# Ledger of designs, part 430: VH-VL binders against q96il0

Target 1, 167 residues: q96il0
Amino acid sequence: APERGAERRDTAPSGVSRFCPPRKSCHDWIGPPDKYSNLRPVHFYIPENESPLEQKLRKLRQETQEWNQQFWANQNLTFSKEKEEFIHSRLKTKGLGLRTESGQKATLNAEEMADFYKEFLSKNFQKHMYYNRDWYKRNFAITFFMGKVALERIWNKLKQKQKKRSN
Key: E = the ipSAE of ESMFold2; O = the ipSAE of OpenDDE; V2 = 0.75 times the mean of E and O plus 0.25 times the DockQ between their complexes.

## First folded at step 20 (VH-VL)

Design Y10 (framework fv_ebronucimab; at its last look DockQ between E and O 0.51; V2 from the best seeds 0.71)
Fold by ESMFold2, look of step 20:
Parts: structure tokens; C-alpha cells; sequence
Structure Y10 (fold): chain C 167 residues (1-167), chain A 120 residues (1-120), chain B 111 residues (1-111)
């Protein structure tokens, strides 16, 4: 996962909201929930003296956020689409229209909807299993690199203390 | 079993275009970044392009920037390389390569490659 | 595009140890970027042998090992076998090019 230089800009792939952190932020920033994925994006700070290890961690966190947002945006769209199709199919079977006489959307009760939720979970079980596996793999990798960055920063502070005392 | 199968190579005149494809199987394609790497006849390896797992980030070697476009379709488990304004120096065997582990900038599975020859 | 420097060829007898060096510059290995190693048999695709300086992916024999110190990485093949005859490439990242960079390649011959 290479990146050409340390550039800061908004990335807004299809189906995700846009958020711009403050101009003078020197820290990562957490934005509002994305409309499509319902996840809060993190906007990552790029220091001018970013080490190779810091660069890897930042890109891994950015890529993981993109991956996670895309998964849930797709699942939310699929859920909404299949839910609507299920309701319309069951209303048709009952001989009912899409709207009541008052103009409200016709709906099914919780017992009728239980069939949909069971069917949806069954259809998507494998995708969620692979998502969970890869989420844990990514979380372990991110935690590992965060630890390495922390140790690197401690070592750099100790080296700067030695230079100041020896001057 | 992880498999990557490239296609779309061939003989083409300078200035023309080709589109390469890579069919992936045996792993969750949408979870991994993908790369194109090329090898000119009798020469070493040269990285060409990268695309992130979601398709939201792309990178290119300077030698192909502005001429090549990497893309992916996670629904079809397919990776693509659109190669425009081809030059003689683009002649190479083109490999599709999968990122190894998350946070590792190495490539664990490679296809067998598809040959692109650019000559007049 | 700069390349990481490797010896052109290295040879050894079956059972011996062989070491391949990979030397970089201040914008890649010396800057702290990790080094990876690939094996490529004639007419075949490269295979990852070592990732992140010393990590050996599943299925790679433990006779392959890697290390990095300063501006140089090393791949060691202990107990050289006939099937180890191949080309070997190191790879890293170069911050001045914003690009992956491969080594010049080393032809390993088993005597």
C-alpha cells in the first residue's frame, strides 16, 4: 500500500459523507457519523517528520477505515433494498397496496418481519464471518504498529535528552 | 487456494491502448490491496500501480502516471489496468500481485503474468 | 527509478549456506523502510520468501531467513538445495520516489 508523498485532502468515495477537519489541527479528528455506513470517520494528521513506521500505521488506519465504511455502506444498502422487496412481496400476497388509504407506507408487524430478519442473516452469514475475521486481523495489526510507534517515539525522546545533556 | 490469472496482453503499436484484467479467487478479494508489477524481457521487477482494498486510493509509478489507470470490481473479484499511449519501454510481462498481511508492503501471491509487446 | 543493489550472482554447494546482500540508500533502507525477499524460478512468477525484514510466510521452509542492519538487508539460505537455484529479488519503499523499489536481482547457482 504505497502513497505518493504526505498529502492531506478529503476523500469521498461513492456512498460516504464528506467532512473537513479544522485547518490548524495537529491531531487526528473524529467526524460525524457517515450517512451511508453510520460510522464516524477519522481524519488523520500527517506530521512533517513522519517516520516510515508512522507512515505505515497511518496508511493502515486509513485503508481500514475505507474498507470498513465500504462494507457497512454496502450492507446497509442491501438490507434496505431487500427489506423493501420483502415487504412489497408480502403485501402483494395479502392483496394489499403499497400505501394505506391515508397515504402512509404499508408495513408488516414484528412477527411478519421476523421472517425477513432470519432470511437476511442467513444469506449474509458468510460475508459477516469473513468481515469479522478480517476486522480482528486488522485490529491486531493496527495495535501492533501503534506499539512499535510508541516505542520509537520514546527512543527518539531519550536520544534528544542525551543530546541536550551532552551539549 | 489463492489464484490470480492475468489476461489481455498482446502485440500493439506505440500510441495504442490495451486493457489488462486479473481474475482473483481463493481469498476475500475485497479485503486486500492489489498491485501491478512488470518485468521487461531479461530485466528485473518494476512496480507499476497500487489500488486499495475499497478502491478509494490509487498510486502509480512515475513512468506510467497519467497514462495508466488501475481499477477494481470487488463484485467480480477482478482487477484491471487500462494502458493508454503505450510506448516501447512498456514492453514487459505484467503481473497481478496481492498485498500480503495488513500493514505489510509486500506481495504474497502473484499471477503468471500476461505479456505486453509494444513495437512498430 | 533507482534500484536496490544486489550481487549479480552467488553460488554454493548442496548443504552449504549462502547469503545475498541488498544495499539501499538514504531514501529507502537507511531511512528505515522494511525489506522483503522474493524467489523467481525461470519462467515462473515471483514467490514471497521473507516479509518485513525477517518474517517467513506460511509454507516457506525455515532454511530461508532474513535480517536488516543499517542500510543493508540479507537473505540467508541454509542447507542449500537444488530447487533453490533461482533469481532472488529484494524490495523496499523509496520515499524520494514515492514508489516501491526492487533490487537488481541475484542469480543463485547450486554447484
Amino acid sequence: as target 1 above (167 residues)
Amino acid sequence: EVQLVESGGGLVQPGRSLRLSCAASGFTFSSYGMNWVRQAPGKGLEWVSYISSSGGSTEYADSVQGRFTISRDNGKNSLYLQMNSLRAEDTALYFCAKDYEFGSWSFDYWGQGTMVTVSS
Amino acid sequence: QSELTQPRSVSGSPGQSVTISCTGTSSNIEAGYDVHWYQQHPGKAPKLLISDNSDRPSGVPDRFSGSKSGNTASLTISGLQAEDEADYYCQSYDSSLDSYVFGTGTDVTVL
Scores: ipSAE 0.684, ipTM 0.879, lowest interface PAE 1.3, mean pLDDT 86
Fold by OpenDDE, look of step 20:
Structure Y10 (fold): chain C 167 residues (1-167), chain A 120 residues (1-120), chain B 111 residues (1-111)
Amino acid sequence: as target 1 above (167 residues)
Amino acid sequence: EVQLVESGGGLVQPGRSLRLSCAASGFTFSSYGMNWVRQAPGKGLEWVSYISSSGGSTEYADSVQGRFTISRDNGKNSLYLQMNSLRAEDTALYFCAKDYEFGSWSFDYWGQGTMVTVSS
Amino acid sequence: QSELTQPRSVSGSPGQSVTISCTGTSSNIEAGYDVHWYQQHPGKAPKLLISDNSDRPSGVPDRFSGSKSGNTASLTISGLQAEDEADYYCQSYDSSLDSYVFGTGTDVTVL
């Protein structure tokens, strides 16, 4: 029977930075900030003898990372777009061009921008509330599984010690 | 109330393509992984495909690998299954199923299913 | 062939307890992967009964209980009721297939 090498179909999340850690690494790696989300992706180490619980934890962490990356990438894009639209709209209302006489992008003053930030936060308040709720739920679950994995590892170590004493 | 409504099923000939849709409501769709599970007439359940909450990760059963593509639109609260190169053995009721909890590999809510019949 | 093995049918009288077994292999249940249970009435979608071996989702009666030992998981239905007549499926994950796997299903009849 050809040993169908278990191609661990753990396809790296397509959206995470193509940072490839060294193949011989036995720990998680942190990549550079993503250009859209500004979040640093983590490349999770997969142990050779990964337990089902460890695998579950790893997958949950990976999914949570992907979820965060997508959320912030979209949020940043939306923010940038709306900010630009706001600036353009205000400049137009003031009868000002999009560029200064020196060719620089015309900017609004701090007070006007404060209005934008307030409006943006107000408009996206519910979205942020849902994000925060989900963020806490995910991290709670991750922490819970981390605890379970730690207990499992302790138990396995104890079993191994008992077997060594019995032989 | 959580609702999942499948659509897009029908009668198709072998080798043809079909696209299934699942409309989700009653929960934060973008927060949960989604699955397709199928059931051939008078048979048991068979997992078909998984997609992560963000859509960044996908998984497929060997029986459909390379032929089916799972996707989602979180803005529309919709899950999709593009089925290409359909075979007679793909004849089944197709359910969309929601992941139960974060880190749980079980499915708490299911649609009523959409029937796909592949026949010459 | 990669399905978890269940008895084809189980029957009991009202008020009795019935147990459905789900037997796996070294790549799924015996490897330590959690087992989940579903109830499916004819013409209906499956309903999650037990998650993670023994956890009951909200709305599931306490007469349903799950356990796991070695390569076998069990669903016990205590105080069997007429409405419990349905197909029951166990589900787990198989590391050799890198996929979710369902049991062959068990038809529970109330006599």
Scores: ipSAE 0.865, ipTM 0.953, lowest interface PAE 0.5, mean pLDDT 93
ESMFold2 (binder alone), look of step 20: mean pLDDT 92; pTM 0.930

Design Y11 (framework fv_ebronucimab; at its last fold request DockQ between E and O 0.53; V2 from the best seeds 0.75)
Fold by OpenDDE, fold request of step 21:
Structure Y11 (fold): chain C 167 residues (1-167), chain A 120 residues (1-120), chain B 111 residues (1-111)
Amino acid sequence: as target 1 above (167 residues)
Amino acid sequence: EVQLVESGGGLVQPGRSLRLSCAASGFTFSSYGMNWVRQAPGKGLEWVSYISSSGGSTEYADSVQGRFTISRDNGKNSLYLQMNSLRAEDTALYFCAKQYEFGSWSFDYWGQGTMVTVSS
Amino acid sequence: QSELTQPRSVSGSPGQSVTISCTGTSSNIEAGYDVHWYQQHPGKAPKLLISDNSDRPSGVPDRFSGSKSGNTASLTISGLQAEDEADYYCQSYDSSLDAHVFGTGTDVTVL
């Protein structure tokens, strides 16, 4: 029995844009949109004296970004694939070729495409619900940590000021 | 109910390779970072490796760095640990462990573990 | 490996309160990294008891509490019960190792 070649699911290469921000940059950088997810990656600045809380926040943001990138990359790929399959299937059913007489790629009308979108959304509804749920959870967590980091920074600044006044 | 089931453990000779698997269910696997933690017989817990929810980031303990590779297939709700160049000190019960809530570096669910024995 | 230091064993009578300490270093607990606590019964997987110093996950009895001060974290078990006999591990992150680290473990015995 021929070993069915494990279809390497073309996981979208995590195209972490090799954009290296300038080494001397003290701020976050936004890269160009990823070709698969269409999301702009953020290169997070790492302070020299990053606190554990800041590190935790940064890692959470990074992970969340990666999570988002992967989700949308996969979603877009799935969408494109299923859309193409749908179009091909419908054209075939109509007895139409994949190309028009002018040699252009045959397309479906707006009504037919509306059916595709409806079906696609219906099929992926749960996936989107889970994504949205987790998106909110992640962002709430991020916001929470941002608040904590802000408080920590304020506190540290106050302590430093007190120390300077005592000396 | 969240379930993690490890497999792939066994007896191997030093220098050989082994691949562990962890099957996850009962939660959105693709949303959480996953870890491998091991416990040598009669010893404490030792963190081995971490992989982010997307698989884009991985971390390793120094003891396994360069020898072990953590990976995941979110489509199959599966976590893997490729262990190469196995040593006697790698003998342990290997647990897969789920990250707790987002931003927490704790592990809320653990499998029952799979035993890896490295012996001549 | 810079393990967090725990007492080897702690014992108490039923109904008593026991405290397990977890002492770290400047690269982990003292640096401000959170501490987590796990319970492990013999032959069982660890169970998360306390997350992020003092957060108690759902399903964990309120008799378990965590605290952190300086370089030391503490797990307190109030109203000790027979089922609490287990190994307890603290866990944190070590910046020098860039790794998660566990404590040496504490055997809790109910007398």
Scores: ipSAE 0.885, ipTM 0.961, lowest interface PAE 0.5, mean pLDDT 93
Fold by ESMFold2, look of step 20:
Structure Y11 (fold): chain C 167 residues (1-167), chain A 120 residues (1-120), chain B 111 residues (1-111)
Amino acid sequence: as target 1 above (167 residues)
Amino acid sequence: EVQLVESGGGLVQPGRSLRLSCAASGFTFSSYGMNWVRQAPGKGLEWVSYISSSGGSTEYADSVQGRFTISRDNGKNSLYLQMNSLRAEDTALYFCAKQYEFGSWSFDYWGQGTMVTVSS
Amino acid sequence: QSELTQPRSVSGSPGQSVTISCTGTSSNIEAGYDVHWYQQHPGKAPKLLISDNSDRPSGVPDRFSGSKSGNTASLTISGLQAEDEADYYCQSYDSSLDAHVFGTGTDVTVL
């Protein structure tokens, strides 16, 4: 379809839902949870006469959503992969198999798993610090531009009322 | 210290391909959009392409649309430009440039560029 | 191609102020898109001087200032120094091209 806002369709499947809002919707849409990040994507409305500020805000919100979804999708995969590797390594050291006698996946007890959680948190501390810093910066910027867009819209309504009274 | 180092330029014949790379360091590469900008010898600056921080959105100048492909590997802190069907008019110094701040469409850090010469 | 229009050259003596104009069209500056400014010394990469019309990134001297009014943006260099001799480019976004656009460039000479 020939519209502005097909950005999500250009991305290779990275966990984005297949939900597609109506083409002529006048509202933002919230889609179902992404299977990798568990975050709900927002499909942003493009106004017919979008101002430069509105365009900048919309693109910032879209790119922030994509950035956030990518971070958590990657963190979820890394956590799962490293957890499984930790369990396999510790089971191998103990001479145990990957499955119990009942056929279930072998696991470690709570105290053994606590070692993994401590190691994972320590290893990823700086990565999460940078993520939090940039998350804060992005949300501050979004809030700032939302305020500017709101002021612009009020200003334009006042100008329209002045033109009608002068005509 | 933010650093951007371009590579992969060279002399090629028209119709051939080149792949440019840009190695980034000194900042969280995966948080920022990236751009390619070129400058023909003795000429001004021309924006070529943009890619969002996640790689989910790309934009191209009309002059390169359909021939060039921008991509990034956030795991390797690397930006790429695949240039196909090269023409003499693509001859330029190619810069890798970082998005300034979130919501900004300006470029605060630039590499020194890699030269692409397309000649018979 | 709708390039942003700049004067080819501007000159001034040390300590004077010079102003570089950047004039757009109805699809870029006049439409309300922000203007950014870059300095480029010979053989060097461009350096961002002014973002979003008037914001100075960290490390840019306050003698550089920017403004925008209507379809024209301006870069002013107060207290001109020898090191300010360079090419200067403005940049904006063009909605008809869906592209970032640069100005034609201005050669600043310090007499």
Scores: ipSAE 0.751, ipTM 0.908, lowest interface PAE 0.8, mean pLDDT 87
ESMFold2 (binder alone), look of step 20: mean pLDDT 93; pTM 0.948
OpenDDE, look of step 20: ipSAE 0.857; ipTM 0.949
ESMFold2, fold request of step 21: ipSAE 0.748, 0.751, 0.742; ipTM 0.908, 0.909, 0.899
ESMFold2 (binder alone), fold request of step 21: mean pLDDT 93, 93, 93; pTM 0.949, 0.947, 0.947
OpenDDE, fold request of step 21: ipSAE 0.883, 0.883; ipTM 0.960, 0.960

Design Y12 (framework fv_ebronucimab; at its last fold request DockQ between E and O 0.59; V2 from the best seeds 0.76)
Fold by OpenDDE, fold request of step 21:
Parts: C-alpha cells; structure tokens; sequence
Structure Y12 (fold): chain C 167 residues (1-167), chain A 120 residues (1-120), chain B 111 residues (1-111)
C-alpha cells in the first residue's frame, strides 16, 4: 500500500519579514504588509535598560502581533479557498466553465457572491466571536500595561530628580 | 471546563527520543501560550519550554536547549514536546501548563502529567 | 536548580497563620519580575494560588494572600486548615536565564 504522503498542510510560512531595523534605532519600526495576513508587522524597540514591566509589555505586544498575523493569514487563506470552491461549485451547477469565452476567469454575480459571504460569515461566526473577544482582552491588557509602564517611567524620573536635588 | 491531558511518556534509554503530547479542551487553545514544566521524582518544579499562542516564538530552559523542541497544532488543540538525546536527568513527570491571563506569566491550568523515565 | 529560595518546611496549627517566603536575586524578584504561587498536593498537579504578586484567581480562598517587597515574596495562609497541607512553589522570571524559574518548594504541615 503506497504510503500516502502526508499532505504537508502548507502552513503559511510565518514570513516574519526579515526586515531588520537599523541597529541604532531607538523606536519601533513598521514593516511592509505581510503577504498572507496583509497586516504590517511592527518591530519593537528593545531599550538597553528595559524594565521587567517594559519587557512584559513588549512580549505581550509581540505575542499579540503574532497571534493577529496568524489569525488573519489563516482566515484569508480559508476565505480564498472557500470562495474559489464556491465559485467552482456554482459554475458547475450552472453548466458553465471556469473560463469565459474570452478566456477570463468566470465569476459569479453579486447576488450569488452575497450568498457566499453570508454563508462564510455564518460558518465562521463563532471563530470571529472568539477572536474579537480575545482581541479585546489582549488590547485591554496591553493598554493596562502601557499605563503601568508610563507610571513607572514617571516615578523613575521623579526619583532621579530628587536624587539630583539631594546631591 | 479546561482540561489538559498529557500523553507519550514512558521508559526510554539514554540517547533515545520521545515525543510528548498534550490535548487541550475547554478554552480557546490558539489564544494562549503554552508551557511544559517537569518535576523529577521527589523534586521541585522545573520550567522546560514555552511556545506562543501562534507558535511563532519558542523558549527553552538551558537544560534542554538544543535537545527539545516544543510545537503546537492549534487546529487539533494539541501541544507537543519532541525530546531528543534524552538523559537520565530528564527523568520526570512532564506537565502541560496553560498561561494565565494575557500578560501574566503564571500558569493557571495544568495537566496531570506524563511520566518520562530515562534509564539504561 | 531552582533559582528562588524557599524554606524547606513550614508548620502551623489549625486556625493559625503561616507565611512562606520566596527569596530571589537581582535578576528576578529584586529586578521587579512578578511572583506567582502554586499549591501542589501529593500526586496532583500544581494549582495556581496567587498571580502577579498578590492577585488571587477565582476559586482561591481569601485566606491565601501574596505580597512582594525587595527581593522577597511572601505567601500567607491565614486560618490554616488540614487541606492546606501541601507543597508550595513560588515562580518568577529570571532575566539572566531568560527563563521561568521556580522556587525550591516549601512543605507545609498542619499540626
């Protein structure tokens, strides 16, 4: 029995754009849109004296970014695949070929495509709901940590000023 | 209810490989970072490895760096630990552990563990 | 080897309060990394008791409390009960190791 080659599910190569920000950069960089997710990755700056809180924030932001990238990459791939399957199925049902007489890719009308979108949204409703929920949770957490980091920085600045006045 | 179930443990000889699995349920697996933590018999807890929610980032303890590989399949709600070049000191109960709230580096749910014994 | 130091054992009578210390270094607790606490009964998986120094997850009794000062974190168990007999571990992050680190563990005995 021929070993059915494990279909390597083409996991979208996490094309982390190998964009390396300049080594001397003191700010976050935004890369080009990812091919699959269409999201622009952010390269987060790491300060030389990064505090634990800053590190925690950075890691959370990085993880959240990766999470978003993966979600949308997969969603876009799934969408594209299912859309194509839907179109092919509908064309076949209509007795139409995949190509028009002019050689162009046959398309469905707006009404038919509306049905696809409705079905797709319905099918993926729960997935989107969970995504949205967790998106908010993540962003609230990020915002919370941003606030904490801001307070920490203010406090550190005040301490430094006091120390300078005492000397 | 959140459940984590480890499997794949067993008796192996030094230098051999073993793959652990953790089946997750009761939560959105793809949203959380996952960890492996081990406990040698009669000893304390030792963090082994971390993998981000997307699987894009991984971290390892020095003791297992270069030998162990953590991975995940979010479609199957599964976490894995490929253990190569096993040593006697790798003998432990291996726990799968879920990260707590986003930004917290605590672990809120643990499996019951799977026992790995490395012996000649 | 665990990087956080805990007392080997702590004992108390029912109804008493006991405190478990977790002492770190300049690369973990003293650096400002948060401390988490776990309870582990014999033959069971660890259970999260305290997160982020003092936060108590849902379902954890209020008799458990956490604090952190300087290089030392503390878990206090007030109104000690028989079911509290277990091993307790602190956990933090170590920047020098770039890893999560656990304490050496404390055996709590109820007399």
Amino acid sequence: as target 1 above (167 residues)
Amino acid sequence: EVQLVESGGGLVQPGRSLRLSCAASGFTFSSYGMNWVRQAPGKGLEWVSYISSSGGSTEYADSVQGRFTISRDNGKNSLYLQMNSLRAEDTALYFCAKEYEFGSWAFDYWGQGTMVTVSS
Amino acid sequence: QSELTQPRSVSGSPGQSVTISCTGTSSNIEAGYDVHWYQQHPGKAPKLLISDNSDRPSGVPDRFSGSKSGNTASLTISGLQAEDEADYYCQSYDSSLDAHVFGTGTDVTVL
Scores: ipSAE 0.883, ipTM 0.959, lowest interface PAE 0.5, mean pLDDT 93
Fold by ESMFold2, fold request of step 21:
Structure Y12 (fold): chain C 167 residues (1-167), chain A 120 residues (1-120), chain B 111 residues (1-111)
Amino acid sequence: as target 1 above (167 residues)
Amino acid sequence: EVQLVESGGGLVQPGRSLRLSCAASGFTFSSYGMNWVRQAPGKGLEWVSYISSSGGSTEYADSVQGRFTISRDNGKNSLYLQMNSLRAEDTALYFCAKEYEFGSWAFDYWGQGTMVTVSS
Amino acid sequence: QSELTQPRSVSGSPGQSVTISCTGTSSNIEAGYDVHWYQQHPGKAPKLLISDNSDRPSGVPDRFSGSKSGNTASLTISGLQAEDEADYYCQSYDSSLDAHVFGTGTDVTVL
């Protein structure tokens, strides 16, 4: 039923911070989009016999997710704040009010807003450069640890087979 | 050049509080986890606390759990340690230390430390 | 007091090789956690020499090398020099404490 699908989706956005995966699940879970960053959080499974390498990978993935969500949440707020300040400053310079005759928020035309976008990109260029560098560093590290975990699991499986044959 | 500068140490009586600060520069502070490590006079190193790059995760040594609170302000490139209910055994030189590479739990840069003395 | 065990002191003549051991327990090194090494001169902050058992950060001389086997990690200083006289600490993670742990420290003396 379509209404049931919409009901499930409607409750997911309003309860994003309260999402709780099953306690005994053996899989990672992907939650609904976070309303501030629009990114989907991953809810990580912790195996009963987590190895040191698996622990490092899990913590790296969790902290990378938090780092990424914090960056975009902060950038979204900064963008909105600076956009409003720019519009208000330009309207005051032109001697115009903050509201139209109908009471709607006054704004600037596309060419005037292009000045804002250029200024915002220039002001935040270095911050985004460092973010991209660290995003690639984190992605390479995660991939490297995923490979190491995969090899560790293969080795343990082979050692278990060899041990059983010798016993 | 990476620099970490601790401050806020001093001489205090048992049961009182201090707040330590660590000013960071020369790297993207918000990208790295941070640690406090202490060294009692003439003794070895003891890990105290960890905070993740976003501030979303914190960890504490059992000896300070419930008394110390680690925090950070990524807007000010600053790390903090609120130290409540201080005891004589908390007397030490306190270092802030930067997490090395992503996925490594080594500490590559350390400050020179700030001295905390807890004495009657 | 769950510390990693190191010898109290090690000495050698210039040009000699010395090795510092770091012995753990079933909840840290034996469990498979990595070992890191730090050098600390008197009155100075520690300096990272070796990370993740054997990785040498940039700026660290190649006469410093690390290894780990079983429950023991080792730091080897080849071609010992006067400026190597310092305290050396190993570090790992302990799963029973959910904490980073340091070794007891080793005083290296250059004769």
Scores: ipSAE 0.755, ipTM 0.906, lowest interface PAE 0.9, mean pLDDT 86
ESMFold2, look of step 20: ipSAE 0.742; ipTM 0.902
ESMFold2 (binder alone), look of step 20: mean pLDDT 93; pTM 0.947
OpenDDE, look of step 20: ipSAE 0.870; ipTM 0.954
ESMFold2, fold request of step 21: ipSAE 0.752, 0.735; ipTM 0.909, 0.903
ESMFold2 (binder alone), fold request of step 21: mean pLDDT 92, 92, 92; pTM 0.942, 0.941, 0.941
OpenDDE, fold request of step 21: ipSAE 0.882, 0.882; ipTM 0.960, 0.959

Design Y13 (framework fv_ebronucimab; at its last look DockQ between E and O 0.47; V2 from the best seeds 0.71)
Fold by OpenDDE, look of step 20:
Structure Y13 (fold): chain C 167 residues (1-167), chain A 120 residues (1-120), chain B 111 residues (1-111)
Amino acid sequence: as target 1 above (167 residues)
Amino acid sequence: EVQLVESGGGLVQPGRSLRLSCAASGFTFSSYGMNWVRQAPGKGLEWVSYISSSGGSTEYADSVQGRFTISRDNGKNSLYLQMNSLRAEDTALYFCAKDYEFGSWSFDYWGQGTMVTVSS
Amino acid sequence: QSELTQPRSVSGSPGQSVTISCTGTSSNIDAGYDVHWYQQHPGKAPKLLISDNSDRPSGVPDRFSGSKSGNTASLTISGLQAEDEADYYCQSYDSSLDAYVFGTGTDVTVL
């Protein structure tokens, strides 16, 4: 049966930048910032002899990246939308048009925008708290698995050295 | 308390389609991968499909590849399984299952399941 | 579908210890993939008992223990109780299938 390689699982999520590194690359690649999240996606290298633990780590990193991409893409969209609505509502209240006499988009002053930012942060406080909690949990798990992988690699190197000495 | 509630099961003829739903509560749904696992009557458990927390990655068992589509709506805390070209062998109780801890490839919470019967 | 091999049934008296084996292949357990264990009572959803070979989730009694050696994982139930009568499934990942795989299941009977 053809080894249905791990490649099928590692299909780039449809929402992440379609940055494709060179096929012969033996390291992780960082892509340009995503247009929605503004986060730089990482294309993870898959070694030929990837251990189960390394695979688990890689998958966790990949999933975490996707999770972050989605969160920030949605957050940025929500922010932009609410910001625009706020500006429009305030301009309307002031009896001002959406455009200046010069045809530029009308903006609010820094003090008025500060009110928006405060309100936005207050409204989204719980969402950010959950995000931060999960972000820390994910990164803790990643770090933990990185440690395990490092230990596994050390152990494998030691075993190889012992085998070479016995032959 | 974590709760998963499956729905959408029923009796269908071979070749027909069915859509299963799973309503999740009691945890941050958007943070965890979700799975479908099925159990034929009097048989063991069979993994069917996985979807990542963001929905950006999906995986399928060979038995359902090309016929089933897993999806999720994080805004509605809902998981879905679109089942097309149903076969008699697809007759099973379908569970939605939550991934355990981050990086764990196990399932800590399961729904009660929804029964799908494919018969002529 | 490549299933992990379990004994069909295991029985024990109350207070005894029983062990359920789960045997894999070179593409799953023997490759180094972790094994998880589930308990399923009749008409109920599976419950996670052991994660990552030996880790117990919160709320799982300490009388349940998991181990793995070579291509075989084991679930041990010490101090067998009447409520332990259930089906038990091991689960792992298979690299050849690129899929999660379950064991054939073991019916545990308390005599």
Scores: ipSAE 0.864, ipTM 0.953, lowest interface PAE 0.5, mean pLDDT 92
Fold by ESMFold2, look of step 20:
Structure Y13 (fold): chain C 167 residues (1-167), chain A 120 residues (1-120), chain B 111 residues (1-111)
Amino acid sequence: as target 1 above (167 residues)
Amino acid sequence: EVQLVESGGGLVQPGRSLRLSCAASGFTFSSYGMNWVRQAPGKGLEWVSYISSSGGSTEYADSVQGRFTISRDNGKNSLYLQMNSLRAEDTALYFCAKDYEFGSWSFDYWGQGTMVTVSS
Amino acid sequence: QSELTQPRSVSGSPGQSVTISCTGTSSNIDAGYDVHWYQQHPGKAPKLLISDNSDRPSGVPDRFSGSKSGNTASLTISGLQAEDEADYYCQSYDSSLDAYVFGTGTDVTVL
């Protein structure tokens, strides 16, 4: 299962991350955790002689990263909003204020908060089921394309050896 | 059953704007990239634009770059095409099309299209 | 028009086989990009017949088959039926245009 992450910032100009790898790099880069999704973005290397299969793999990995980060950013935002609404609703039902005498946010006890967590999981069960299905589908596809790229590279090395012999 | 329903087409004068919509159902819309493809009367198919499943990446055909804007609202299962500075050459039936399997770069479900006519 | 070349028309009698060619350029099919095939009846949306050169999606009859060799892809319809009368388009990706590209289209007539 993926780790639960942070919220995505709505006004960010560049989407997931502001990390910029060096101008010329021959490696994928792993950036810092995104503030909202709490996932580490990968900045993918584009070689000059990228094959169609390599391009498909890279774009699939990029799109999967975007999809995954959007899901968790949205879920973290929804979780936070619904948690606050639940707490405020239960405090109001008890006739209690939203702040303690010290000015800190009033909270509910562990048994009461367990009700929220149960309700949240139940309400979002289908969404998480579809997310998990598509997460596994995407990772299977990525693995499949990784295998095809590996085979392509092996055969290209054999063709290069044959070409050197004939030259 | 997967359904894609386009709307917003019509007759407009050159230089004007239209906004096309595509309502999606029967699949997890937020998981798939989406495309607009057009077909001028009596002509073949021409790809117009692409948007990734999250909306984070967009691509445009050279013929529409800078004039058209693709967008999506995954909360409403809707795809959009804002068409500005319309030209007679943009006259076509506009289809909404869903990406097939992850990594395939083909389109498995298409709507029936909405007609855009740009004429004086 | 399109930069993928198809014959304008082909015809065959019911039960016969027809083959539609799709020829590309050095920036698309010859570069190694996959080819996909669509069927379009008059007034209808295109339907995906073949993906990734030879993959047949669920619900597509097995009389439709695809292949790719070098700069040319082929769609073969064996056991031609009246319902196969339609326009057929190939599609690929072009790296010089950074765009999806369609073929010129082929009218298939069932005699």
Scores: ipSAE 0.725, ipTM 0.892, lowest interface PAE 1.0, mean pLDDT 86
ESMFold2 (binder alone), look of step 20: mean pLDDT 92; pTM 0.935

